# Designs tried in a protein design chat: VHH binders against ATP synthase subunit gamma, mitochondrial (ATPC). Part 2

Target 1, 283 residues: ATP synthase subunit gamma, mitochondrial (ATPC), of Arabidopsis thaliana (Mouse-ear cress) (q96250)
Amino acid sequence: ISTQVVRNRMKSVKNIQKITKAMKMVAASKLRAVQGRAENSRGLWQPFTALLGDNPSIDVKKSVVVTLSSDKGLCGGINSTVVKVSRALYKLNAGPEKEVQFVIVGEKAKAIMFRDSKNDIVLSVTELNKNPLNYAQVSVLADDILKNVEFDALRIVYNKFHSVVAFLPTVSTVLSPEIIEKESEIGGKLGELDSYEIEGGETKGEILQNLAEFQFSCVMFNAVLENACSEMGARMSAMDSSSRNAGEMLDRLTLTYNRTRQASITTELIEIISGASALEAAK

## First folded at step 4 (VHH)

Design e11 (from d06 with S103T L109M; framework vhh_8dlx_2)
Fold by ESMFold2-Fast, scan of step 4:
Structure e11 (fold): chain B 283 residues (1-283), chain A 124 residues (1-124)
Amino acid sequence: as target 1 above (283 residues)
Amino acid sequence: EVQLVESGGGVVQPGRSLRLSCAASGFTFSDYAMHWVRQAPGKGLEWIGNIYYSGSTFYNPSLKSLVTISRDDSTNTLYLQMNSLRAEDTAIYYCARLPKYYTWSGTRMSFDYWGKGTLVTVSS
């Protein structure tokens, strides 16, 4: 290997190490910014589960799978994982009298699923994370989905954040107002509220619709924040691995460079000594 | 070239009915959910309702009893039937399409195409 080639490789590897360290720091900063909000948002949907029931296994005629992925790569297996879960849900819920459709958030899941599932994709949204992830923004996205996608059940697929090395693929189910009314024996506080005069003349159906819309917004807000945390954690891990690998490669290249130089110097010294000796003998 | 052209607006007396039409061209109309939106003078945009590709509808709860949305995929036409018109219904009415695949624009629903609008004036 020539000295110049080794020197050029060392420079390239140093640049990769610098970039991956910087990317790790950026991911760590972004994780810190969203982690608290993700943890706090876990409490937002708990009251709806208590009020409207927990029905993750409900069997319906029209399911919509909402797949949350990232726009940028270098975040381990988080995107392939949500696509795998989404495809499994499709197979479990599809049938002769059952329809399954996809709503995709993020460029990575879109790219993967466009290959064989394009006809089943009713909506895709990219670059959500380029704007601040706050409740107002996510509620507008939730509203976009509700106004453009017909469903009996929404199955939201995301990566729940546990740590930078542990992410849990999770599915959260949100039911349409019609399904809530059919599946629930309506009584208790909601039954009593329906009997009470409410200013504005809202019907029980309107109240259930508003509750379902708010529940979906709350679940989506948590899911989006959880997935963002998992993305940042996975990217930190990937960048740390890449940086360490680059460091090891740099060490090997430095050793090769030093050995090549020492061998070259030794050879030159031997040639000089031999030449001087030959000249002395030839006098 | 995607185009949406509203028609059927005009001056109507309170309590009467009016049907608006939206002629769509330049795309596969039957693949898209379509929306009606209105803007009263000096006010913001108000979403009226939508119709899914299946023909199912979803309405703004405050307007549900007063409007009906329908579509004719054979003629690429969207309709808004309005009943019991009030002075408060005076507005420019737009039909709009939401793209199937889009880049998030921030804090607002991102309709990619709108009609020019048709003015409805409710006046005695």
Scores: ipSAE 0.425, ipTM 0.665, lowest interface PAE 1.3, mean pLDDT 81

Design e12 (from d06 with A33Y; framework vhh_8dlx_2)
Fold by ESMFold2-Fast, scan of step 4:
Structure e12 (fold): chain B 283 residues (1-283), chain A 124 residues (1-124)
Amino acid sequence: as target 1 above (283 residues)
Amino acid sequence: EVQLVESGGGVVQPGRSLRLSCAASGFTFSDYYMHWVRQAPGKGLEWIGNIYYSGSTFYNPSLKSLVTISRDDSTNTLYLQMNSLRAEDTAIYYCARLPKYYSWSGTRLSFDYWGKGTLVTVSS
């Protein structure tokens, strides 16, 4: 190994260390901007659980798995995790006379799933996080999905932000109006909705349609913000690890450089001595 | 060279039916979700409905039971069947394409191509 080769490697590793430190700071800043909004948005969808029930294991003919991922990498295992959960849901909900399809948000899950599941992907949207997220933007996306994807149940897969060092893969279920109507009858919610229908002058179907649309928008808004927080937290951790690993590699290269430099000095001395000896032998 | 060409518009009497066609070319028609949208004189765009690549449809509730959307993937043609036409149905009718995979722009539905429209006038 030459001194020049070691020197070039040291320069590359120093650059990696600087870049990863800068990327960690950017991720920390972005997390600070979105964390409060994510935590506050949890209150938007929780009332729907009380009204419509919690139905994570409901058996339906057509399930659509909505997989939330990032557009940019270097965020640990958050993207591979949602893909694994999404594939598990596919297996659990697939069967004779049952259809499972994917809606993908984010470039990373799209790239992974295009390799072996492209035919099951009915819709994919990238660059949602290009600009700061707001409710209006996410509600338009939710409306796009509802108008362009046929389903009985939507299974929204995302990384719930717990802390800077902990993210929880989470699945939220949103049911179609038809399924909600059947579940309302079974779950005893039918009577609660009858009064509202009479007062509003709307049909029960129209009320359930409006509730499903609003529920999905609220769940999607929270899920997208949670996933963004988890992405930034995971990126901070990944960049911290990369920076530390680069530091350790730099230390090792510095030792190698010093040893190579010392060996080069020794070789030069041997060459000088050998040359002197050769001159003596020639006399 | 993606093209969407609407046809079948014209003057029609109230209470009658009319079928509009949209001829698609320059792309794999069967891979796209297709929509119908209309614009009445002096008003904004009104979404009529869509058809999934599977053939399933979803309609604007305000127009339910009055319209039917269908597609023929063998001829790359989208249809809009309208029944019991009223004067308020007078509008320019557009067909629009939604790509299966797209990048978010932060605007309304990401239709990438629209036809030029066909005028439907409902009058006696």
Scores: ipSAE 0.363, ipTM 0.646, lowest interface PAE 1.5, mean pLDDT 81

Design e13 (from d06 with A33N; framework vhh_8dlx_2)
Fold by ESMFold2-Fast, scan of step 4:
Structure e13 (fold): chain B 283 residues (1-283), chain A 124 residues (1-124)
Amino acid sequence: as target 1 above (283 residues)
Amino acid sequence: EVQLVESGGGVVQPGRSLRLSCAASGFTFSDYNMHWVRQAPGKGLEWIGNIYYSGSTFYNPSLKSLVTISRDDSTNTLYLQMNSLRAEDTAIYYCARLPKYYSWSGTRLSFDYWGKGTLVTVSS
């Protein structure tokens, strides 16, 4: 290998190192912008879980799996993980007279699932995270899902953020008002709602509908922020690994360059010595 | 029947420019976003860029200064202009179709049709 070829490879690797370091910095900045909001939003949905119960194993006729993914890659396994969990939920909930459909958020899960599950996808939205996330944007998405998708249970699949090196695949279940009312009639956990007073002309059904809508909006807002944090954290880790690998490659190439240069010098010196010896012998 | 046929490939010297064409048929070309993708020998697919039905373009950042994508809706033809060709640009170049964007949902990189490809060899 020539010294010029090695020099050209070194330049390419240096550029990769510079780009990945810059990308890590951008991801870190974006993480700082959303992390506090994600942590604070965890408190929004917990009261509803306490009141309405957490029923991840409830058996219903229509399940809709809401899969949260990113639009951009280079974020480790976060997108493949939510797709795997979503497919597992499909297998667990599908059956005779049981329907499972997908709502996909983000380009990465959409691209993967369109290959083998397109017929089961009822809605797909991309570029939700193009600009900084806010409650208004997510509440519109939540409202759109509620108006355009029929369900008994919504199963929201996302990556819960713990740290830049730890993400927990999570499934949050939100029940329709009809299922809540049915469970209440049977006298389960939701039967306690029968004890509340109804005033101002509102019916119990209207109150349950409002509660379910607020619960879904709160859970979705938290889930979207958690997933955004996990995306940024995973990207930081991926870029950091790429930058370190590029650094190691650069070190190896530098050794190769030095060895090639030294070998060239040694060869030249041997040729000079051999020439001088041949000239001396010829005299 | 949807068909995409690439042409314009061949052997070129390093540092020169080359323009590839893709002829589309069997659909309303002006309604679709179109992409260019390449594959070097023994390597995976590398996305080059796209052109929206509106005429706007988006490029792979690594290639943005070296390529230009354009379209002629009157002739149903997609173009890829490449400048300052390098040995590492040796690859089979494909054009691909992206389905129309939906109302609240969108599709960006789920290609439904590909061309057969055209080989570009950059050699001295």
Scores: ipSAE 0.015, ipTM 0.119, lowest interface PAE 7.0, mean pLDDT 79

Design e14 (from d06 with A33W; framework vhh_8dlx_2)
Fold by ESMFold2-Fast, scan of step 4:
Structure e14 (fold): chain B 283 residues (1-283), chain A 124 residues (1-124)
Amino acid sequence: as target 1 above (283 residues)
Amino acid sequence: EVQLVESGGGVVQPGRSLRLSCAASGFTFSDYWMHWVRQAPGKGLEWIGNIYYSGSTFYNPSLKSLVTISRDDSTNTLYLQMNSLRAEDTAIYYCARLPKYYSWSGTRLSFDYWGKGTLVTVSS
């Protein structure tokens, strides 16, 4: 290996170290900007769980799995994790009379799932996180899904932010108004609404539809913010690891460079001494 | 080849009604969300509304009560019915298709194919 090759490698590794440190700082800054919003948005959907229940195991004929991923990589296992959970939900809910479809948010899950599940993908949206996320934008996406995707249950798969070193794969279930109505008839918290008088043109069905739309918007807003926090945290960890590995590689290359240089000097010195010895012996 | 061809535009008197058509070809029309969008002279694009495979519609709240969107999957045709036309409705009207896989634009206007448009002039 020549000293020039080692020098060139050292330059490349120094650049990687610089870039990964910068990327870590950017991820940390973005996490600070979104973390408070994610934590505050957790309270947004809690009233719906009290009113409508949390039904992760409910068995329905048509399930739609909404998979939240990132558009950019270098964020550890967050994207592979939501894909694995989404595929597991497919296997659990699919059957001869049961349909499972996917709605994918983010480029990374789309790329992975297009390989073997393209026919089951009813919709995919990328670049949602290109601009700062707000409730209005997520609400528009949620409305598009609700009005244009047929389902009995929506299974929203995302990475819930716990800390910069931990995220929790999470599945949140939102039921269609028809399923909610059936559950409330059998015995549920919605049965209490039968005691209320409904004035004007609104029916119980219209009220349930409005509640389902609002619930999905609230859950989606929280889920998207949670996933963004988890992405930034995972990217910080990945960039920190890459930066440390680059530093270690740089140290190893510096040692190799010094050894190669020293070996070259030693070889030259040996040649000079050998030549001098041969010359002395010839005299 | 995917094609969307608008027709039915022209000069119309204020207060009258007009129906625009969009003829679709080159794809399975019944499998797509269809949209109407307009652009008035010197102004930006304004989304009018959409229609899902099932016939379910969603309209721009600013234009509700003025317009109705419908589709005929047997003829691969999208319609926009406009009532009580005003001078402010003068615009080029486009039909557009929403793909299954798209990039977020911050609005519902992430379309993959557009028609060339049809001009509607509301003038006496």
Scores: ipSAE 0.355, ipTM 0.675, lowest interface PAE 1.2, mean pLDDT 81

Design e15 (from d06 with D31S S103T; framework vhh_8dlx_2)
Fold by ESMFold2-Fast, scan of step 4:
Structure e15 (fold): chain B 283 residues (1-283), chain A 124 residues (1-124)
Amino acid sequence: as target 1 above (283 residues)
Amino acid sequence: EVQLVESGGGVVQPGRSLRLSCAASGFTFSSYAMHWVRQAPGKGLEWIGNIYYSGSTFYNPSLKSLVTISRDDSTNTLYLQMNSLRAEDTAIYYCARLPKYYTWSGTRLSFDYWGKGTLVTVSS
């Protein structure tokens, strides 16, 4: 093995180590910027759970699975996890006279699901995280989804942030106003809505429509922020692992370089000694 | 090349009906949700409604009783039927496509293609 080959490998590994350390710092900085907002946004949708009840198991004819993923890789298994959960939900909600479709947020889930599920994808949006995430931006995305996707129930799949080493795959359900109305009428678990008095000239249907739209915006805002935190945390962990692996590889290459260099010096010395001996013998 | 071409605009008397058409080309029309949007002189854009790829419609509540959106996927044509036209309906009417797959731009209406528009003037 030549010293130059080992030296070139060492340069490549040093570059990887430098880049992964820098990427870890960037991810840490971005996590700090978004973590507080994600934690605070958990309070935005909890009142809707109290008002509408726990309805994740509602059986409907048309389910839409909203899969939240990242645009960039190097963030562990967060994207594979939401795709796996989304596919499981597809299987659970599919059946006779039942339809399941996907709305994909982020390039990574899009790339994975286009391979075998493209016909079931009704909407795909990428680069949402390129701009700072705020309620107004996510509210516009939620409105885009509502105006372009038909559903009875939306199943929002995302990674809830717990810590930089722990992300919880989570599914949040939002029902269409029509389903909320039907559940209220037949004595379903959403009967709590009937306890509220209606003021002004708005019909019950209009109030339910506005409430459902606002609920979806709030749930999406939390889900998007949670997933962004999980992405940054997973990237920190992945970059830390890559940096340590690069360090170990660099250490091994340094040993190989030193051994090769020592062997080359020894060989050169042997050649010099042999040459001198041959010259003496040739007298 | 994607093209959307509106037609059917003109001067109409108050109380009458008008049907606008939008001819689409350069893409698989049947796979996209299509929208109608209008802009009255000196005012902002107003979303009229959409029609999903399935044929179901969703309308602006303020306009629901006055308009009907339909599509003919065999001819790649989108329609807007307007009834009981009023002076306040005077506007340039645009058809717009929402892409099935798109890159987020932060745009309020997120449409990737618009027609040039067709002018509807409601005047006596």
Scores: ipSAE 0.406, ipTM 0.660, lowest interface PAE 1.4, mean pLDDT 81

Design e16 (from d06 with D31R; framework vhh_8dlx_2)
Fold by ESMFold2-Fast, scan of step 4:
Structure e16 (fold): chain B 283 residues (1-283), chain A 124 residues (1-124)
Amino acid sequence: as target 1 above (283 residues)
Amino acid sequence: EVQLVESGGGVVQPGRSLRLSCAASGFTFSRYAMHWVRQAPGKGLEWIGNIYYSGSTFYNPSLKSLVTISRDDSTNTLYLQMNSLRAEDTAIYYCARLPKYYSWSGTRLSFDYWGKGTLVTVSS
């Protein structure tokens, strides 16, 4: 019974070790496939920071927090981290005559935030990462978000990939055309240009709206790819740790198994000797 | 009471075009994304495409050159235009409503309301 219990436990631990090693290799392969795309997409949005302003702490009446998470677990603390940052942003932007709403991407943040914030969640999308991501898909998602929420500022919360042991919680801000016009030099420059001919009779407001929508699509595309890289890196690290822990446990169980087997043999031998001695004493 | 009623199905010859309609009632149609899905005899559900309430469309890549989805918010009507019909297009066609909490996966369809379907038979 005792030997069988240890033997069964060893089999379970061997299976865990095998599975976690396989999962680590899959995560490493997926990271290699996505990392280059994420790094290349960083250049896509940075010019907008210079053009449309660099004031992420602007106080506004209507804030929307876009929280990026994974659908699958076993990826360290990446999901709990974006939830914590998103909740902190909620508190910082809450107040009288102010509204804060959530848009959630991924099953893990959805499950956590539905417990206490469901009334503030205006949209949630899961399984975005089930198939390889492309710009068209993210552009459609960005458009859906823009048509579902009224906002002065969009705060995109994601994990920027640095290494398999380090991801950087990041918040990117996209401002509405109305806020840009009122708060930035761009509003002043476009006012000066109002005196000149503008193509197709477009207003400065229409131009600013198109720029904000394009900026949001670019930021979302980068953010989604960064978060995917961070997920794969964190999973690779977590699986490596689990595999090593399983190996150490297997070694300890092997020692226990050998000792139990030896003890059982010793006990059996003592019983045999005792029986033989009793029989000899009778003669 | 949410209702979706498809129409325009029937028997059509190969190579012809067909337009399906879906009449929506019981909700604010202009604020919802709408989808078209089909099921061929003995096959599973196949997602055709969607149209967001903004008018943006997204199609199944294998069908994008063959179909066009549009909407008329003034009449609460969704349309599916199909061109160059083949025998393989024989199926029951459904319109469906996407909730605000949804899965992006086109292979697992999680809609809150469906129509009863309209049969399209492509035969010569």
Scores: ipSAE 0.285, ipTM 0.619, lowest interface PAE 1.8, mean pLDDT 81

Design e17 (from d06 with Y53R; framework vhh_8dlx_2)
Fold by ESMFold2-Fast, scan of step 4:
Structure e17 (fold): chain B 283 residues (1-283), chain A 124 residues (1-124)
Amino acid sequence: as target 1 above (283 residues)
Amino acid sequence: EVQLVESGGGVVQPGRSLRLSCAASGFTFSDYAMHWVRQAPGKGLEWIGNIYRSGSTFYNPSLKSLVTISRDDSTNTLYLQMNSLRAEDTAIYYCARLPKYYSWSGTRLSFDYWGKGTLVTVSS
């Protein structure tokens, strides 16, 4: 190893350390920006769960697994985790006369699942997190999913944000209006709809459809924000680890540089002494 | 190339029925959910309904009792049956395909292909 080669390696590693520290700071800033919105959005969907029922184990003929992932890497295991959960749900819900399809959000899950599950992917959307998310954008995505994907149950797979060092793989289930009506999961709050005459000509089915659409939008909005928080937290952790590893490598390279420099000085000294001896022998 | 060609429009009297057709080519029609959308003079786009790959339909609640969407995958044709036509139904009618795989534009998702439309005029 020459002194120049070691110097070049040190510069490269120092640059990596600088970049990873900067990326950690950016991830921390983004986390602060979305964490409050994620926590606030939790209250948005909870009333609908109470009103429309909550049965994550419901057995239906057509399940759609909505897998939320990131577009960018360097965020630990968040993407591999949602893919594993999504594949497990496929196995649990597939069977005779039962169909399971995937809706994929994010480039990372798309890349992984395109290799072995492409025929089961009905819809994929990338770059959703390119700009700061708002409810209107997520509601448009939710509407697109509802208009293009037939389902009895939607199983939304995401990483719920718990802390900057912990995320919880989570599955939220949203039932179709037809399944809600069939299972009679509507509690006393909606019981009056069976007997109430509604001006404007809306039917009970239309009301259930509107409520299911709004519930899905609310759950999706929370899930996307939660997953974004978990992505930022995981990226902070990954960048912190990379920065510390780069620092350790830089320390080792500094030691190697000092040894190489000392060896080079020794070689110079030997060459000087040998040259002088050769000149004396030639006389 | 991907093409969607609407037909069946024209002048029709109030209270009558009309059936529109959309001929699809250049893609695997049976792999896509298809949509009908209309635009009345001076107004924005109004979504009418869609038909899933399975043949199941989902309609704009305001129009559910007045329209029926169907498809024939063997001929790559989408249909819109309209009953009890009113003057308010005067519009250009489009069939449209929503992308199966796409990147978010940051503003809205849009249909990737739709035809030039067919004009339906309801007048006495």
Scores: ipSAE 0.365, ipTM 0.658, lowest interface PAE 2.1, mean pLDDT 82

Design e18 (from d06 with S54K; framework vhh_8dlx_2)
Fold by ESMFold2-Fast, scan of step 4:
Structure e18 (fold): chain B 283 residues (1-283), chain A 124 residues (1-124)
Amino acid sequence: as target 1 above (283 residues)
Amino acid sequence: EVQLVESGGGVVQPGRSLRLSCAASGFTFSDYAMHWVRQAPGKGLEWIGNIYYKGSTFYNPSLKSLVTISRDDSTNTLYLQMNSLRAEDTAIYYCARLPKYYSWSGTRLSFDYWGKGTLVTVSS
């Protein structure tokens, strides 16, 4: 092992440490930009839970699982987690005369699920997070899903942000207007809408359609922001670990470099002394 | 197999209106969202708008008041109506098909097929 080889390894590890520190700072900056919006958007969908009830176990003929993932990696297990949850939902909702389809947001879940589940994927969109996320952008995505996908229930799978070290896999359910109407006919709280009319024309069905569309947009907006925060937090944590590991390796290599250099100097001194001794012996 | 053929371009005087057509063949036209995109001389591609399979339209905000997109699924034809044409509207106009698997990024459009384009020249 030469001093040059150890020096080259040190240079490579130092570059890795530099890159991971830079990536951590970028992730921290991006988290700061979206965290406030994510926390503020939590209030958008909570009124719908009070009005429509908690429907995570509702049994329907056609379920669509909306899987939110990132486009770039190095963010811990957030992408594998939403894929795992999405596949579990498929098993729970599949059955005789029942179908389950996937809508995938993000390159990472797409790559994983295209291997085993491509026939069940009805829509995939990537690059959503390339520009700063705003309600208008997400509402267009939500509208695109509603126009291109048939469903009785949408099950949105995402990572809810708790802290940079804690993400909560979450499933939010949004029902189609037809299912909401049937549930309200059974005499739930929405049954009071039967007599609701404004200026002679807006029917219960039209009100439920508008309510479902708005609810989906609000839930999607929060879910996308939560998942973006979780991605940035997970990336910060991953980069911090990588940077620390690189630093420890650099320290070990520095010690090895110093020992190799000292050994090399000792060898050179021995050669000089031996040469001088040989010359004296030859006299 | 899949073909998109634009028509209706030509030389138009400023302030007048023009309607472009796009004839689609080789696929189930009614299953796809269709888009209009243009490219002015020496500039990049500019997205004009789209129409989803159920007929809902979305436009580039900078062009919304100047254009209307429509479709006729019985004839597999896409239309772009342009009003109050200006010299800056001189461009090659393309119709394009967007797959159900696509990139969102706002400025990046992931079309799988588009036509050869039709030139619209608004006279000086």
Scores: ipSAE 0.250, ipTM 0.599, lowest interface PAE 1.8, mean pLDDT 80

Design e21 (from d06 with Y53H; framework vhh_8dlx_2)
Fold by ESMFold2-Fast, scan of step 4:
Structure e21 (fold): chain B 283 residues (1-283), chain A 124 residues (1-124)
Amino acid sequence: as target 1 above (283 residues)
Amino acid sequence: EVQLVESGGGVVQPGRSLRLSCAASGFTFSDYAMHWVRQAPGKGLEWIGNIYHSGSTFYNPSLKSLVTISRDDSTNTLYLQMNSLRAEDTAIYYCARLPKYYSWSGTRLSFDYWGKGTLVTVSS
């Protein structure tokens, strides 16, 4: 092994350490920017859950699983986790006369799920995180999904942010107005809607349609912000680990460099001694 | 080659009905949800409604009492039936398809194919 080869490796590892430290700082900054918004957005959808109910195990003929992932990697297992949960939901909701389809948000889940589930993917959207996330932007995306995907229940799969080291795979269910009406008629929790006042001449069906659309927008807004926070937190942890590992590798390479240099000096000394001996013998 | 060709536009008197057609070719029409969109002179695009591959429809609430969307998968044709036409309905009407896979623009629906449009003029 040459001294130059070890020196070149040390330069590469130093660059990796510098880059990963910078990426960690960027992820930390982005997390600080979105964390408050994610926590505040939890309040937007919780009233709808109280009013319309949440039933993750509700049996319907057509389930659509909305899988939220990132476009960029280096964020631990957050993307593989939502794919695993999405596939489990597919198996649980599939059956005779039951249809399950996927809506995928983000490049990473798309890449994974296209390998064996492409025929079940009705819609995929990438590059959502290229632009700053705001309610208006996510509301347009939610509207786009509603206009292009037919469902009885939407099951939104995302990583809920708990802390930089703890992300909770979460499934939020949004029911179609038709299913809400059916559940209301059966006299479940949704039956309380029959007691609510209707103003402005709108029918009960129109009110339920508007509420379901608004609920979906609110849940999606929270879900994409939660997933963004989890992505940034996971990236911070991954970059911190990579930076530390690079530092340890640099230390090992420095030792190797010193040993190689010492060996080279020893070899040079042996050559000098041998040369001097050869010259003395010839003289 | 994917093509969408609208027809049936023209000059029509207020209060009358008109049916627009969109002939689709170059793709498996029955696999896609199809949309109608219009643009009035000097105004932005207005989404009218869609029809899913199942035949179920979803309309713009402002227009749902005035329009009906249907499809004939055997002839690869999309229809827009308009009733009780008003001067405000004067616009270029477009047939559009949304891709199954697209990159988010942040501002609008990302239609991958549009027709050239058909002009509907409502005048007395």
Scores: ipSAE 0.341, ipTM 0.620, lowest interface PAE 1.7, mean pLDDT 81

